# Miniprotein binders against q9bqp7: the designs that were tried, part 2

Target 1, 240 residues: q9bqp7; the task's number for its first letter is 96
Amino acid sequence: VPQNWFPIFNPERSDKPNASDPSVPLKIPLQRNVIPSVTRVLQQTMTKQQVFLLERWKQRMILELGEDGFKEYTSNVFLQGKRFHEALESILSPQETLKERDENLLKSGYIESVQHILKDVSGVRALESAVQHETLNYIGLLDCVAEYQGKLCVIDWKTSEKPKPFIQSTFDNPLQVVAYMGAMNHDTNYSFQVQCGLIVVAYKDGSPAHPHFMDAELCSQYWTKWLLRLEEYTEKKKNQ
Below, E stands for the ipSAE of ESMFold2; O stands for the ipSAE of OpenDDE; V2 stands for 0.75 times the mean of E and O plus 0.25 times the DockQ between their complexes.

## First folded at step 6 (miniprotein)

Design t6 (at its last look DockQ between E and O 0.03; V2 from the best seeds 0.00; counts 0 for: pae E 8.9 > 1.5, pTM E .529 < .8, placed apart)
Fold by ESMFold2, look of step 6:
Structure t6 (fold): chain B 240 residues (1-240), chain A 81 residues (1-81)
Amino acid sequence: as target 1 above (240 residues)
Amino acid sequence: DPEELAEKIERLLEKIWEIAELLEKLGDPEAAEKVEELLERVFELMYRFYEKGDPELLKEAEKLLKEAEKLLKEVKEKLKK
């Protein structure tokens, strides 16, 4: 139980779409400041077991690929993820930008993988948008806020090339989603709130993506765990 | 149940950590290979973590826990000598 509990939901906000809202999804710019990001907090509070597993995985990859090969591999994985998010932003945006490059972005196994999920997605409210929790002092950059099967969700898109994802992502994905949710629900740049989460794991070979829906009760459970990680982060900074 | 699965994975990581500390003292190549195999299987389980309600994931976690306990006992016994 966190010592400084704070609610994830804001009772003064609606989770229903409003016809008076902008027709273009929100994209709040990431501001320059010194408060920690969600990913920084999670990185700095990894357990010793998670750190050990990451180091062992790194050493195995370096043994197989060499130092330069490992750096190229990780850069390529990052680039594939970036292109996947670019393609999703293009697909989910009501406007067209550059037609000549959209064909290349839309032809990937990851995009094929999520097609059945995208059929259930509508009412996009935000894309690649910054969130800030002014009271708890953290920031994030969420992927998407949209309806999934009629429920407004913070949606986080993940790519998986092989069955061996990075360790941090496996344990921390739900915490990341609820941290974004809590920040958005108390961020003055947003006029609405979200009570549900969705994590979508897309596969490089085009196999059907797996959605992981988080209702309000499950989000509340993970919110408590997020608050503990944030407290741990704050205490580590005090030890300097 | 995703919460039960997450708890089992956390306990598994704790046991692997303990084994790794003991292996630093022992320097046993065969035990190190077994630890690497366990890590590989933990990675597979973690990758499938978000497949909610899959009873096979829970059974796999229990199997891995038993194997980690067995390996831990073996490493501790070697250190007594």
Scores: ipSAE 0.012, ipTM 0.298, lowest interface PAE 8.9, mean pLDDT 75
Fold by OpenDDE base, look of step 6:
Structure t6 (fold): chain B 240 residues (1-240), chain A 81 residues (1-81)
Amino acid sequence: as target 1 above (240 residues)
Amino acid sequence: DPEELAEKIERLLEKIWEIAELLEKLGDPEAAEKVEELLERVFELMYRFYEKGDPELLKEAEKLLKEAEKLLKEVKEKLKK
């Protein structure tokens, strides 16, 4: 059990969208302070086994592609991920829909992959927006807050070359999503609350993306795991 | 530049690998722990890089590269001893 328990949901916030919610998605800039990011917390609290598996994967990739080939692969994966997020922001932003969409950004297998998910996405409330949990003292940048199949979700978009049909195959992504949810639900910059998460795994070949929906119960379970990771991080920092 | 960052991460990974191989030869557990810590930090950079393309990752990559270079030098100096 976490020593510093804090609820993921804020009972003082209504689940009902206030009619006063701006028609434009929120885009709060990330302020770089001494406050750790969600990503930093997760990375510094990876298990030795997770580190070992990632290193073995890297070694195998270098053996297969060579050093220069692995470099090119890594650069390409990054560029593809960035372009995908930029394209999604453009698609989901009402203001950017009026700008000349770079047609080249929209012509990707990843964008094709998520088309069936985008049909079920509506009511976009935030895009690439910073969240801060003042009490638990962490920050993050979330990809999207929108309704998925009529449920308000924190949506996290991921790219993959390999099928990830199970939420467990997304590693710490569920922890990232609930960390953003918990921060948003207690961030004064947001008037609303989220109770669900969604991880969308987009595929390079344009095959249908896998949606991993997280209901309030599953979010609460991962929230407990997140709190434990945050405590571990805090303890490691006190001992340094 | 994402390409420049990727190249820096790769150089860092190469250096870490070289250090790991040297440490396996030396049997120095304290040095091995430092390499594990450095690997964790590189994976952190890779994870953030793959997710968000944050240009500040470049600065972090440069810092880690310098740390890896220092550690590599220290390990090589121990091997000469």
Scores: ipSAE 0.015, ipTM 0.339, lowest interface PAE 7.3, mean pLDDT 80
ESMFold2 (binder alone), look of step 6: mean pLDDT 70; pTM 0.590

## First folded at step 7 (miniprotein)

Design t7 (at its last look DockQ between E and O 0.04; V2 from the best seeds 0.00; counts 0 for: pae E 9.4 > 1.5, pTM E .588 < .8, unsure alone 66.166 < 70, placed apart)
Fold by OpenDDE base, look of step 7:
Formats: structure tokens, sequence, C-alpha cells
Structure t7 (fold): chain B 240 residues (1-240), chain A 102 residues (1-102)
């Protein structure tokens, strides 16, 4: 049980979006302060087993590709992910904010992969927007807040070369999503609350993306795990 | 070769991990948790093997992998079954290598 329990949902906020659906998605800039990011908390609190698996994977990839080949591979993966997020932001943004759509950004297997998910996405409220949990003292940058199949979700877009048909295959991604939800639900910059999460795994070959929907109950379960990771991070920092 | 056996165990671990990641998502969290516990034990044994070089740790790790594969097969996800069948093939190859060392 977390020592510093805090609710994921804010009882003072209405689950009903106020009637003024902002015509423009929120895009709050991330302020780089002394406050740890969700990603930093998760990276610094990985289990020994997770670190071991990643290091073994890295060593194998270096053996196969060489050190320079592995650096190129990781740079390409990062670039592909960045381009995918930029393309999604362009697709989900209102037409008035669309600068010249680089049509080349839209021609990717990842964009093809998510087309069936995008059909079920509506009511975009935030894109690439910073969240801060003032009480728990962490920050994050969320990809998207939108309705998925009529349910308001924090949506996290992931790229993969391998099928990830299960939410657990996404490692700490569920923790990331609920961390963003909890922060947003208590961030004064947001007037609404989210109760659901969605992880979308897009594939390079254009095969149908896997949506991993997280209902309020599942989000609450992962929230407890997130709080434990945050406490572990806080303890590690006090001892450093 | 203990190194070849370790490499095969690592490949099996990676594949089982991928399947577990699949099983946790496909709806039996309790069964997934049991397989995760087994994999954690396998990882601990592999770490100890890397530190101590004791081949008996690899034999124990292989037994836990076989148990994990059995549990995965019982969980009956059609999508997981095909991957599990591939893993069972690798596990059989591993078991044959272990028998040749005996």
Amino acid sequence: as target 1 above (240 residues)
Amino acid sequence: DPEELAEKIERLLEAIWEILELLEKLGDPEAAEKVFELLERVFELMERFEEKGDPELLKEAAKLIEEALRLLKELGSPEAIKKVEELIKLAKELAELLKKRE
C-alpha cells in the first residue's frame, strides 16, 4: 500500500465536460523544472529484471548491428516515433491550426496502422500538452486527450515493429497513462476530468494497430502501482 | 556449451515474456501473474548463473521455463497458442541440449 495515497480522480471535478468543448485542443508547454517527469520516475524505478532484459537486448543488438549500427537503429526508431507523433498531432489538430501538412509525414505504415482507431477518436481536448500534479510533485507531456468510442481518454500512441496485442506487453505504458490522468485530473490548467486510458500500438508495416483500453477500474489498479513507483523514486532521491 | 544453453534460455525468456505481455492483456491476470513469477525466478537464476557460472542453475531455469510454457498452453489464447507452440519447439531443443550434457 502506498504511504502517500492520493486519488487518481478528483471528486471536485465534474465527469461531464463543461458544455464549452474548446474548439481548439489545449497545448500547454512543458516547463523543464526541478520537478521529475513521469518518464524519469519510471526509468529510475525500473526493476532489476527490466534493466537486465533491456541491457541483454541492447547487447544482442550491438552484437548483430555493431555499436554504430545500433546507434543508427536507435536514432531511426526515435525519428520514426517522433514523425509519427507529429503526423498524429497534425491529423488530430483543427484545420485552422494546420500549417502546411507535410504530406510526406502522412505516408507512413504507422499512420496506416492507426486509421481504424482514428475513426473512433473524436472530441480532441488536448494534444502534446503538459500536465503537473502539484501535490505529488511530478510532470508529464501527454500525447492526446480525446473521446474513444464515446469515452474521454488519455491516449498514448506507441510505435512497435513487433506485435503487442496485450496491455502488459507495453511494460510501464499503463503507468505512464494513469500518471498523466492523475496529474491532469488535479492540474488547475484543465477544467475536466478523465476516467479512462487508451494505449495504441501502431505498427511499421501498416497492420492494424492494437488498442488497449483502460477503464476506470483498471486505471485505479495501475494508479496504485504508479504511486509505489513514485515513492520509490522519492526515496532514492533522498538517499542520493 | 553452457553459453549456448544460456543463449537458448534467454531466447525462450524473451519469447515467454512477449507471450506474458500478451496474456496479461488477453484476460487472465492471475495466470499471467503466475507466469511472471516464474519468469522472475528464471531471471534470478540467470543472473546467478552469470555471476557463478553454475550449469545447475541453467537446468533449474529450464524447468521453470517448461512450467511457464505449460501454464501458457493451459491459458488457451488462440493467438498465444501459436507462439507457445514455437516456444515449445525451442524448449524441446533446449531439453535435448540439457540431456546431451547429462
Scores: ipSAE 0.025, ipTM 0.316, lowest interface PAE 5.4, mean pLDDT 82
Fold by ESMFold2, look of step 7:
Structure t7 (fold): chain B 240 residues (1-240), chain A 102 residues (1-102)
Amino acid sequence: as target 1 above (240 residues)
Amino acid sequence: DPEELAEKIERLLEAIWEILELLEKLGDPEAAEKVFELLERVFELMERFEEKGDPELLKEAAKLIEEALRLLKELGSPEAIKKVEELIKLAKELAELLKKRE
């Protein structure tokens, strides 16, 4: 149990956006400052098991590819992920026309992979938008807020070369989603809140993406784990 | 208490990690890789236990730790043998405790 409990949901805020179907999603700019980002908190509080798995994978890749080959591989993976997120923002944004989109962004196995998920996505409320939790003092940049199969969700898009059919195989992604959710629900730039999350894992070869839906109960369970990670981060910073 | 058992397994993993670092510095990376593969599965099981709370995952983790320790004992230096023997005893005790709860 965290020593400094705080609720993920805001009882003073509606989970139903006003007037239905806004035509322009929010895109709040991210301002970096002294307060930590979600990703920094998670990176600085990795468990020994997570560190071991990462180092084991890194050493195996270096044995296979060499150090220069590994650097090239990771740079390529990062660039493909960046292109994937850019393409999704363009597809989901009503502000851009098809002609303004880079056609190469739309030609991707990852985009093919998520097509069946995109059919179930509607009512986009935010894209690539900053969130800040005023009370708990952390920031983030969420990918998307939209309805998935009728449920308003914070949606996180991930690329993967290996199938991840279970939510547990996504490591810290559920914590990232609930941290964004809690921040958005307590951020004055947003007039609504969400109670659900979705992690979508897309595959390079175009195979159908795996959606990992998180209802309110599951989000609350992961929220508790996020609060523990945030407490750990804060305590480490005090002792540095 | 599943949380108490999980904490004991985590401390066992810390000790094994220290032994692996020593083995890598002493040389024999192919032998160390076999142990790394077993410990990778242990860490995945521990992650799943943290998420689901299923004590069967701890039982499986303890068995894989025991296998990894047998490999380390076969390949380890005499200076490390006492520590490995202590870790094998702990892993066997944890596996037996999990059997009795079923």
Scores: ipSAE 0.007, ipTM 0.279, lowest interface PAE 9.4, mean pLDDT 75
ESMFold2 (binder alone), look of step 7: mean pLDDT 66; pTM 0.584

## First folded at step 8 (miniprotein)

Design t8 (at its last look DockQ between E and O 0.06; V2 from the best seeds 0.00; counts 0 for: pae E 8.8 > 1.5, placed apart)
Fold by OpenDDE base, look of step 8:
Structure t8 (fold): chain B 240 residues (1-240), chain A 80 residues (1-80)
Amino acid sequence: as target 1 above (240 residues)
Amino acid sequence: SPEEYLKEAIELAREAIRADERGDYEKAIELYFEAIELLFEALYKETDPERREALEERIWEYLERAERLRELLEERKKRE
């Protein structure tokens, strides 16, 4: 049980989003400050097992691709992910804010992969927007807040290449989502609350993306795990 | 299917145990990692939260076993 328990949901905020569909999704810029990001917290609190797994995976990849090949591979993966997020932001943005859609960004297997998910996405409230938990003192940049199948969710978009899953993104993704949810629910820049999460894994080959829906109960379970990671991070920083 | 990946992962883990029993720690580690990769593939396809949790627990179990074997292997190498 976390020593510093804090609720994921804010009782002062109504569950019903005020019907005023904001005409424009929120895009709050990330402020560079001393406050740790969700990603930093998760990275610094990886278990020995997770670190070991990642190191072994890295060694295997270097053996297969060489050092330069591995660097190129990781750079390409990062670039593909970035382009995918940019494309999604463009797709999910209102038409009036649509910068000239780079048609090349839209012609990806990942975009094809998520088409069936996008059909169920509506009511976009935020895109690439910063969140800050004022009490727990962490920040993050969330991908998307929107309705998925009529439920308001924090949506996190992930890219995967078959056949080898990226170990780096699998276990902590739910923690990242709930961390963003909890921060948003207690960030004064947001007037609404989210109760659900959605992780979407897009595939390079255009095969249908896999949605991982997280209901309020599951989010609460992962929230407890997140709090433990945050406490571990805080303790490690005090001892440095 | 996720179930097929799980089944194959369990079979690999059994082979890893046999390798460990033979003192082939390197092979055992390899087999555990192969099993873990399959479990991740299962996770990407599994939507049931309880089944996902079970898969994650199994991944952690195999990771712990592999890590222990790595430590033993390193100790053996230091003694040689």
Scores: ipSAE 0.020, ipTM 0.352, lowest interface PAE 6.0, mean pLDDT 85
Fold by ESMFold2, look of step 8:
Formats: structure tokens, sequence, C-alpha cells
Structure t8 (fold): chain B 240 residues (1-240), chain A 80 residues (1-80)
């Protein structure tokens, strides 16, 4: 039970998009402050069990690949994810704001993997946009806010190689989404709110991506878990 | 061998499920993580892609349950 309860939804905001809003998606610049990011909070509040599993996986990978091989592997995975997000931003941006598309960004199994999802995405409101919760004091950079099958969602894009070698990203994905949602719903840079979330897991081999839809009720349940993680983070920093 | 580790992990998981059903969450969490440890030993030695995926999915399932039980224990302790 969080000691500092705060609602995920803003009762003073409309739950419907304004039909007269501009068609250009918001891209609020991220400004680094003293306050923590969502990803920092989640990383610093991993359970002992999550840390144990991550360390065991690292030890196995280093045994198989060598220390330098492991560093190269993890760097390549990170680069592929970064390129995937850049490609999605380019695809979802209006043509008038597009930079010359890098053809290498569009050549990806991950992009092929999400094609069937992108057909259901419309009404893009924000891309790679900063959010801040001034009351709860955290920031983030959300991937996308758009309609998915008629529901306005915070959409988070994830990459996965097969088999699934990294557990932490799967477990904490819902917390990341609701943290962004709560921040956006109370951020003065945004005039609308979002009640649903979508996590899309794309695959390197181009296999159809798996969407994980989160309705408002599920988002509220994960919001409580996020508040506990944020509270835990804050208490840890006070005791340093 | 991977088969030996898998057999022992399944036995520990059955014990964990019984403890979980009794409400003995501390014991269940311990047993789930012991099972997960053995599943990682099997995974490190397994070469078949399909069997590797099955092991990883089982590890995830037990991890999710163990984390949920830890949350329930924290809530129980706050009431005490």
Amino acid sequence: as target 1 above (240 residues)
Amino acid sequence: SPEEYLKEAIELAREAIRADERGDYEKAIELYFEAIELLFEALYKETDPERREALEERIWEYLERAERLRELLEERKKRE
C-alpha cells in the first residue's frame, strides 16, 4: 500500500481527443533534472530474485562468448533496438516532418514483425516525447501515443530475440507504460489524457509481433505497483 | 545432464505449488527459486531450440509467481 497515493487519471481532463488538434505529433524535449527517470527507478528497485537471474544469465553468456564477446553481443542488441525505435518514429511521422529516410533503418526483421500492428495504428498524438510528473517527481521518454484499434494508447515498442534471454524487460514493461501514462495525464505540456496501454514485442526474424493490450482497469492495477516501486526508490535514496 | 536438472526442478516446483496452495508463501518462494536455479542449469546445457524455449518459459512462469508471492508477503507483514 503506497503511503503517497496519487491517481493515474486526471479527473479535470477530457477523456476524448480534440478533433481540431494539429495533425503533427508532439515531441516534447527531454530535459535532464535531478528527478529520476522511470527506467532508473525500475532498474534501482529490481528484486533480489531479478538481480540473481540477470547475474546468472550474464555469467553464462560470458562463459560462452568471452567477456569481449558478451560486450559486443549486448552492444549489438542495444543498437538494434535503437535503430528499431528510430525507424518507427520515421514511419509514424507525417511526411512533411520526415528527414531523408535511411534505407538501412527500414531494413529490419523487427520492422517486418510489426507491420500487422502498424495497420491498426492511427491518430498519432506523440512520438519520442518527454513526460514529467511534477507531483510525484519522475520523468520519462515515451515511445508513442496513438490509437490502436480505436483506443488511444501509450504504446511501448520492445525488441526480442528468440529465445527470450532477458527476463527483466518483460516483467517491468507494464510498469513502464503506466508510469508514462500517469506522468502524461498530469503533465501541463499535454492537454489530453490516455487510459489504455499497448506493449508490442517485435521479433528479429520478422515473425508477427505480439501485442499486449492494457485496458484502464489493468493500467490502474499496475499503477499501484509502480507507486510502490517509486516509493521504494525514494526511500533507498534517503538512506544513502 | 539437462534431463537430470529438469527432473529435479519439476519435483521442487511441485513442492512449491503445494506450499503456495497452503499459503506458506515463504517456503513456496524458496522452492520456486530453487527450481529456477536448476532450470538455468538445464538451459545452459540444452542445445535443442524448442526445448530451450520451453525451459525459458517455465523459468518466467515461476519467476512471476515468486514475485507475486513476495508482494503478498510484504502486504501481510504490513498488517502484522
Scores: ipSAE 0.012, ipTM 0.299, lowest interface PAE 8.8, mean pLDDT 79
ESMFold2 (binder alone), look of step 8: mean pLDDT 85; pTM 0.812

## First folded at step 9 (miniprotein)

Design t9 (at its last look DockQ between E and O 0.03; V2 from the best seeds 0.00; counts 0 for: pae E 9.2 > 1.5, placed apart)
Fold by OpenDDE base, look of step 9:
Structure t9 (fold): chain B 240 residues (1-240), chain A 80 residues (1-80)
Amino acid sequence: as target 1 above (240 residues)
Amino acid sequence: SPEEYLKEAIELAREAIRADERGDYEKAIELYMEAIELLFEALEKETDPERLLELLERIWEYLERAEELEELLEERKKRE
């Protein structure tokens, strides 16, 4: 049980989306602060098993590709992810609909993969927007807040070359999503709260993306795990 | 771009290694921390789980080394 329990949901905020859909999605810039990011917390609190698996994977990849090949591979993976997020931001941003969309960004297997998900996405409230949990002292940059199938969600877009049909296969992504949710729900820059999360795994080959919907109950379960990771991080830093 | 952040992080890590080799643990830690910050920025923008894992691995590697250097630095300070 977390020693510093804090609710994921803010009882002072109405669950009802205020009818004023902001005409423009929020895009709060991430401020570089001494405050740890969600990603930093998650990375520094990886289990020995997770670390071992990653190390083993890295070594295998280096053996297969060579060191330079692995660097190139890693760079390409990141580039593809970036382009995908940029394309999604462009698609989901009402203002960018008027800008000449780089047609090349839109012609990706990943974009094709998420088309069926995008059909169910509406009411975009935030894109690439920073969140801060003032009490728990962490920050993050969320990909998207929008309605998915009529439910307001923090949406996290992921790319994969391999099928990830199960939420468990998304590693710490559920923790990331709930961390963003909890932060947003208590961030004064946001007037609304989210109760659901969505992880979308897009595929390079254009095969249909897998949506991993997280209801309020599942989010609460992962939130407890997140709090434990945050405590572990905090303790680790105090002992440093 | 996540890729740009990654590239910059790698360069910072290389500088950190050089600082470490020189016994400038403070600078090495600083550089590793900067590299990690960039990797986190990359990670926040990264959607590919394999890429995320790679970023996480790299972050862990840099963090582990930074922590080791912090310990060494503390030990050095205790001797002084």
Scores: ipSAE 0.022, ipTM 0.388, lowest interface PAE 4.4, mean pLDDT 85
Fold by ESMFold2, look of step 9:
Structure t9 (fold): chain B 240 residues (1-240), chain A 80 residues (1-80)
Amino acid sequence: as target 1 above (240 residues)
Amino acid sequence: SPEEYLKEAIELAREAIRADERGDYEKAIELYMEAIELLFEALEKETDPERLLELLERIWEYLERAEELEELLEERKKRE
């Protein structure tokens, strides 16, 4: 259905990183260009119904908490997510690059929630690393590239206060994963490619996280949907 | 009450999921949209922030699946 289809996988690249790849995970710095980020594209292409529902929720939250209370609530949710990602980056980094761990980084129920998943994660190749798709003109900052149960994956870490046992309940997260994957597979800063994805939903109360594995076929299906969202974004930008 | 609307919406969604799994996409879409309508009623009357977030999450979840099923139904009709 997309008018400008582009392949997610690069047949010129291997799923196996060469032995010459560094043992330290890649961390490509994000360059703020004119081109949009994955999250910006997804935010700007929500349906009118989704935007309306979100605005209505916001207004009811403000009515309940006050404007300052809502600001503090949303700031705390953002801060918890940020600390979760910082803790995961620290845990997954080689110890020689670790600084003294802050006690607050490790106290999160989210970190407890993900422990059983981390046992299946190995061969970390990238952490908090920028990707750019030069041809399709978008950038992203992926959370992690590592093996999960022997499969090299783009891994996205998410926080939730409610169980999400099905991938459909993660909304646009699969689109984020495949967008990062497609960008990485065509980014000259990376010498290998990834054909699988993993979304890990961690819970505030420490309950076992839910992993949502995406094989190559599922990634290809979501890639088509990502291309539609990117196309919609591009059309909207022309009219703005 | 918001709780009554939520309970009824969940029951409709369970029925939608069963239709979805059988491949009856048109019925599944109808049931998801009915559940969403009830979730709107609950959302408008709910004042607890945590419950509001739960309602919104469910609305988004059912909307996403209904949109996906519409695409699948369109593809099926093109091949038939």
Scores: ipSAE 0.011, ipTM 0.276, lowest interface PAE 9.2, mean pLDDT 79
ESMFold2 (binder alone), look of step 9: mean pLDDT 84; pTM 0.805

## First folded at step 10 (miniprotein)

Design t10 (at its last look DockQ between E and O 0.02; V2 from the best seeds 0.00; counts 0 for: pae O 10.6 > 1.5, pTM E .666 < .8, placed apart)
Fold by OpenDDE base, look of step 10:
Order: structure tokens, then C-alpha cells, then sequence
Structure t10 (fold): chain B 240 residues (1-240), chain A 85 residues (1-85)
């Protein structure tokens, strides 16, 4: 049980948008601060087993590709991920804010993969927007807040070369999503709250993306795990 | 902001330099801690560079990440050798 329990949901906020919600998605810039990011907390609190598995994967990839080949592969993976997020931001942004759509960004297997998910996405409220949890002292940059099948979600877009049909196969991504939810629900820059999360795993070959929907109950379960990771991080930093 | 990216890079490089100095002193425990912290900052910088659209910055960050990781692995190996003695 977390020592410093804090709720994921804010009872003072309505689930319904106030009529004053801007028609344009929020894009709050991430400010560099001494406050740790969600990603930093998760990375620093990986288990020895998780670290070992990642290192073993790296060693295998270097053995298969060589050092230069692994560098190139890693660079390409990151570049592909970036282009995918840029394309999604362009697609989900209102037409009036659309910079010249680089048509080349839209011609990817990843974009093809998510098309069936995008059909169920509406009511975009935030894109690439910073969140801060003032009490728990962490920050993050969320990909998207929108309605998925009529439920307001924090949506996190992931690229994968391998099928991830189960939420358990998404590693710490559920923790990232609930961390963003909890922060947004208590960030004064947002007038609304989210009760659901969505992890979308897009595939390079254009095969249908896997949506991993997280209801309020599942979010609450992962929130407890997130709080434990945050406590572990905080303790590790006090001992340094 | 490209200036924010530069600031993360600078901080990561500084930590890596401190780690190298600890490694040179045979303080591998401290070296490992500093390398790990440098790697964390580089990952954050990479995430930012990805969002900024600077492929040159990404390439440089990866090169730096790999270099720091190699030093980390070496420091861990040396620490293990010291514990066995």
C-alpha cells in the first residue's frame, strides 16, 4: 500500500466539459523543472529483471546487426515513432491549425494501422500537452485527450513491430497513462477530468492496431502501482 | 525549444564527465550512479528531440547515449571484479 495515497480522480471536477472548453485542443508547453517526468520515474524504478531483459535484448540486437547497424536501427525506430506522432497530431488537430499537411507523413503503415481507431476518436481536448501533479510533484507530456467511443480518455499512441494483443504486453505504458490521468485531473490548467485511458499499439505493416481500453477500475488499479513507483523513486533520490 | 534540448544535452555531458572522473579514480559505484543519471537525461532529451523534429539532434543524442552506456557497462564489470577480490 502506498504510504502517500492520493486519488487519481478529482471529486471537485466534473466529467462533463464546461461549455467554456476551448474549441481548440490544449497544447500546454512542458516547462523544464527540477520536477521528475513520468518517464524518468518509470525508468529509474525498473526492476532488476526488466533491466536485465532490456540489456539482453540490446546485446542480441547488437549481435545480429552489429554496433553501427544497431545505431541505425535505433535511430530509425525513433524517427518512425516521431513521424507517427507528428502525423497523428496533424490528423487530430482542427483544420484551421493544420500546418501544410506533409502528405508523406500520412503515408505510413502506422497511420494505416490506426485508421479504425481514429474513426472512434472525437472531441479532442488536448494534443502534446504538458500535465503537472502539484501535490505528488511529477510532470508529463501526454499525447492526446479525446473521446474514444464516447468516453473521454487519455490516449497514448505506441509503435510496435511485434503484436501486443494484451495490455500486459505493453510494459509500463499503463502506468504512464494513469500517471498522466492523475496529473491532468489535478492540474489547474485543465477544467475537466478523465476517467479512462487508452493505449493504442500501431503496427508498421498497417495491420489493425490493438486498442487497450482502461476503464476507471483498471485505471485505479494501475494508479496504486504508479504511486508505489513514485515512492520508490522519491526514496532513491533521498538516498543519493 | 531547441535551447531546452541543448540544456539537457549539456547536463547529461556534465554528468557523464563526472562519471568518467569517478571511474578513473576507481570509484565505480559512484561512476555507475552518475552514468545512470546521464542516461536518464539523455532519454528525456531524446523524447524532446523527437518532438522537435530535429534529426541531427536525435543522431547526436543516440551517439552520446551509446557512449555513456558503454562506459556504464564497463564500470559495472569493473565493480563486479572488485567485489570478487
Amino acid sequence: as target 1 above (240 residues)
Amino acid sequence: DPEELKKYLKEAIELAREAIRADERGDYEKAIELYEEAIELLWEALEKAEKLGDPEALERLFELLERIWEYLERAEELEELLEKK
Scores: ipSAE 0.005, ipTM 0.270, lowest interface PAE 10.6, mean pLDDT 82
Fold by ESMFold2, look of step 10:
Structure t10 (fold): chain B 240 residues (1-240), chain A 85 residues (1-85)
Amino acid sequence: as target 1 above (240 residues)
Amino acid sequence: DPEELKKYLKEAIELAREAIRADERGDYEKAIELYEEAIELLWEALEKAEKLGDPEALERLFELLERIWEYLERAEELEELLEKK
């Protein structure tokens, strides 16, 4: 149990979007940052087991590819993920508010992989939008807030290569989703809140993406784990 | 070596089963050691499966990755329980 517990949901906010809300999704800019991001908190609080596995994987890859080859490989994996997120933002945004959609960006296995998921996504409220938890003092950049099968979710998109699943593993995906959810629910830039989460894993070969739905109860359970990670991060930085 | 991969997987599964039994009887120190040993064997199996590059080995990689996630989460829980003792 965290020493400084705080609720994930805001009882002063409505669960239901206002019908008069604008059709253009929110995109709050990420601002000046002396406070930690969700991803930095998670990276700086990896367990000893996660660090051991990551270091062993790095050593093996460096042996196989060389140090420069490893850096190029990881940079390309990051670029593929970034391109995927850009494509999804373009697909989910009104066309007249964005530049011409790049056909090469839209032609990828990852985009094919998520098509069946996108059919169930509607009511997009936010895309690539900054969140800040006003009380707990952390920030994030969430991928999407939209309805999935009728339920308003914080949606996080992930990429995975079937031939090399070792590098697509993130053990902290549910923590990332609930951290964004908690921040959004307590961020004055947003007038609504979200109680559900969705993690979508897309595949490079176009195989159907796998959705992982998180209802409010599951989100609350992971929220407690997130608070422990944030507390651990804060304690480490106090001692530095 | 496909046969060596199967051997490492079998050993990791047996260690995990022993860890679960130790966990269920409350021997958390032993359970943690067994889970961590199973994780090391699973990582070696992951390395060999990736080098083989065949479709069956790649499917085993996905299963092994999920097992590593489960073992890491359980090891964290057991460490918390031991600190309360």
Scores: ipSAE 0.000, ipTM 0.198, lowest interface PAE 10.4, mean pLDDT 75
ESMFold2 (binder alone), look of step 10: mean pLDDT 78; pTM 0.732

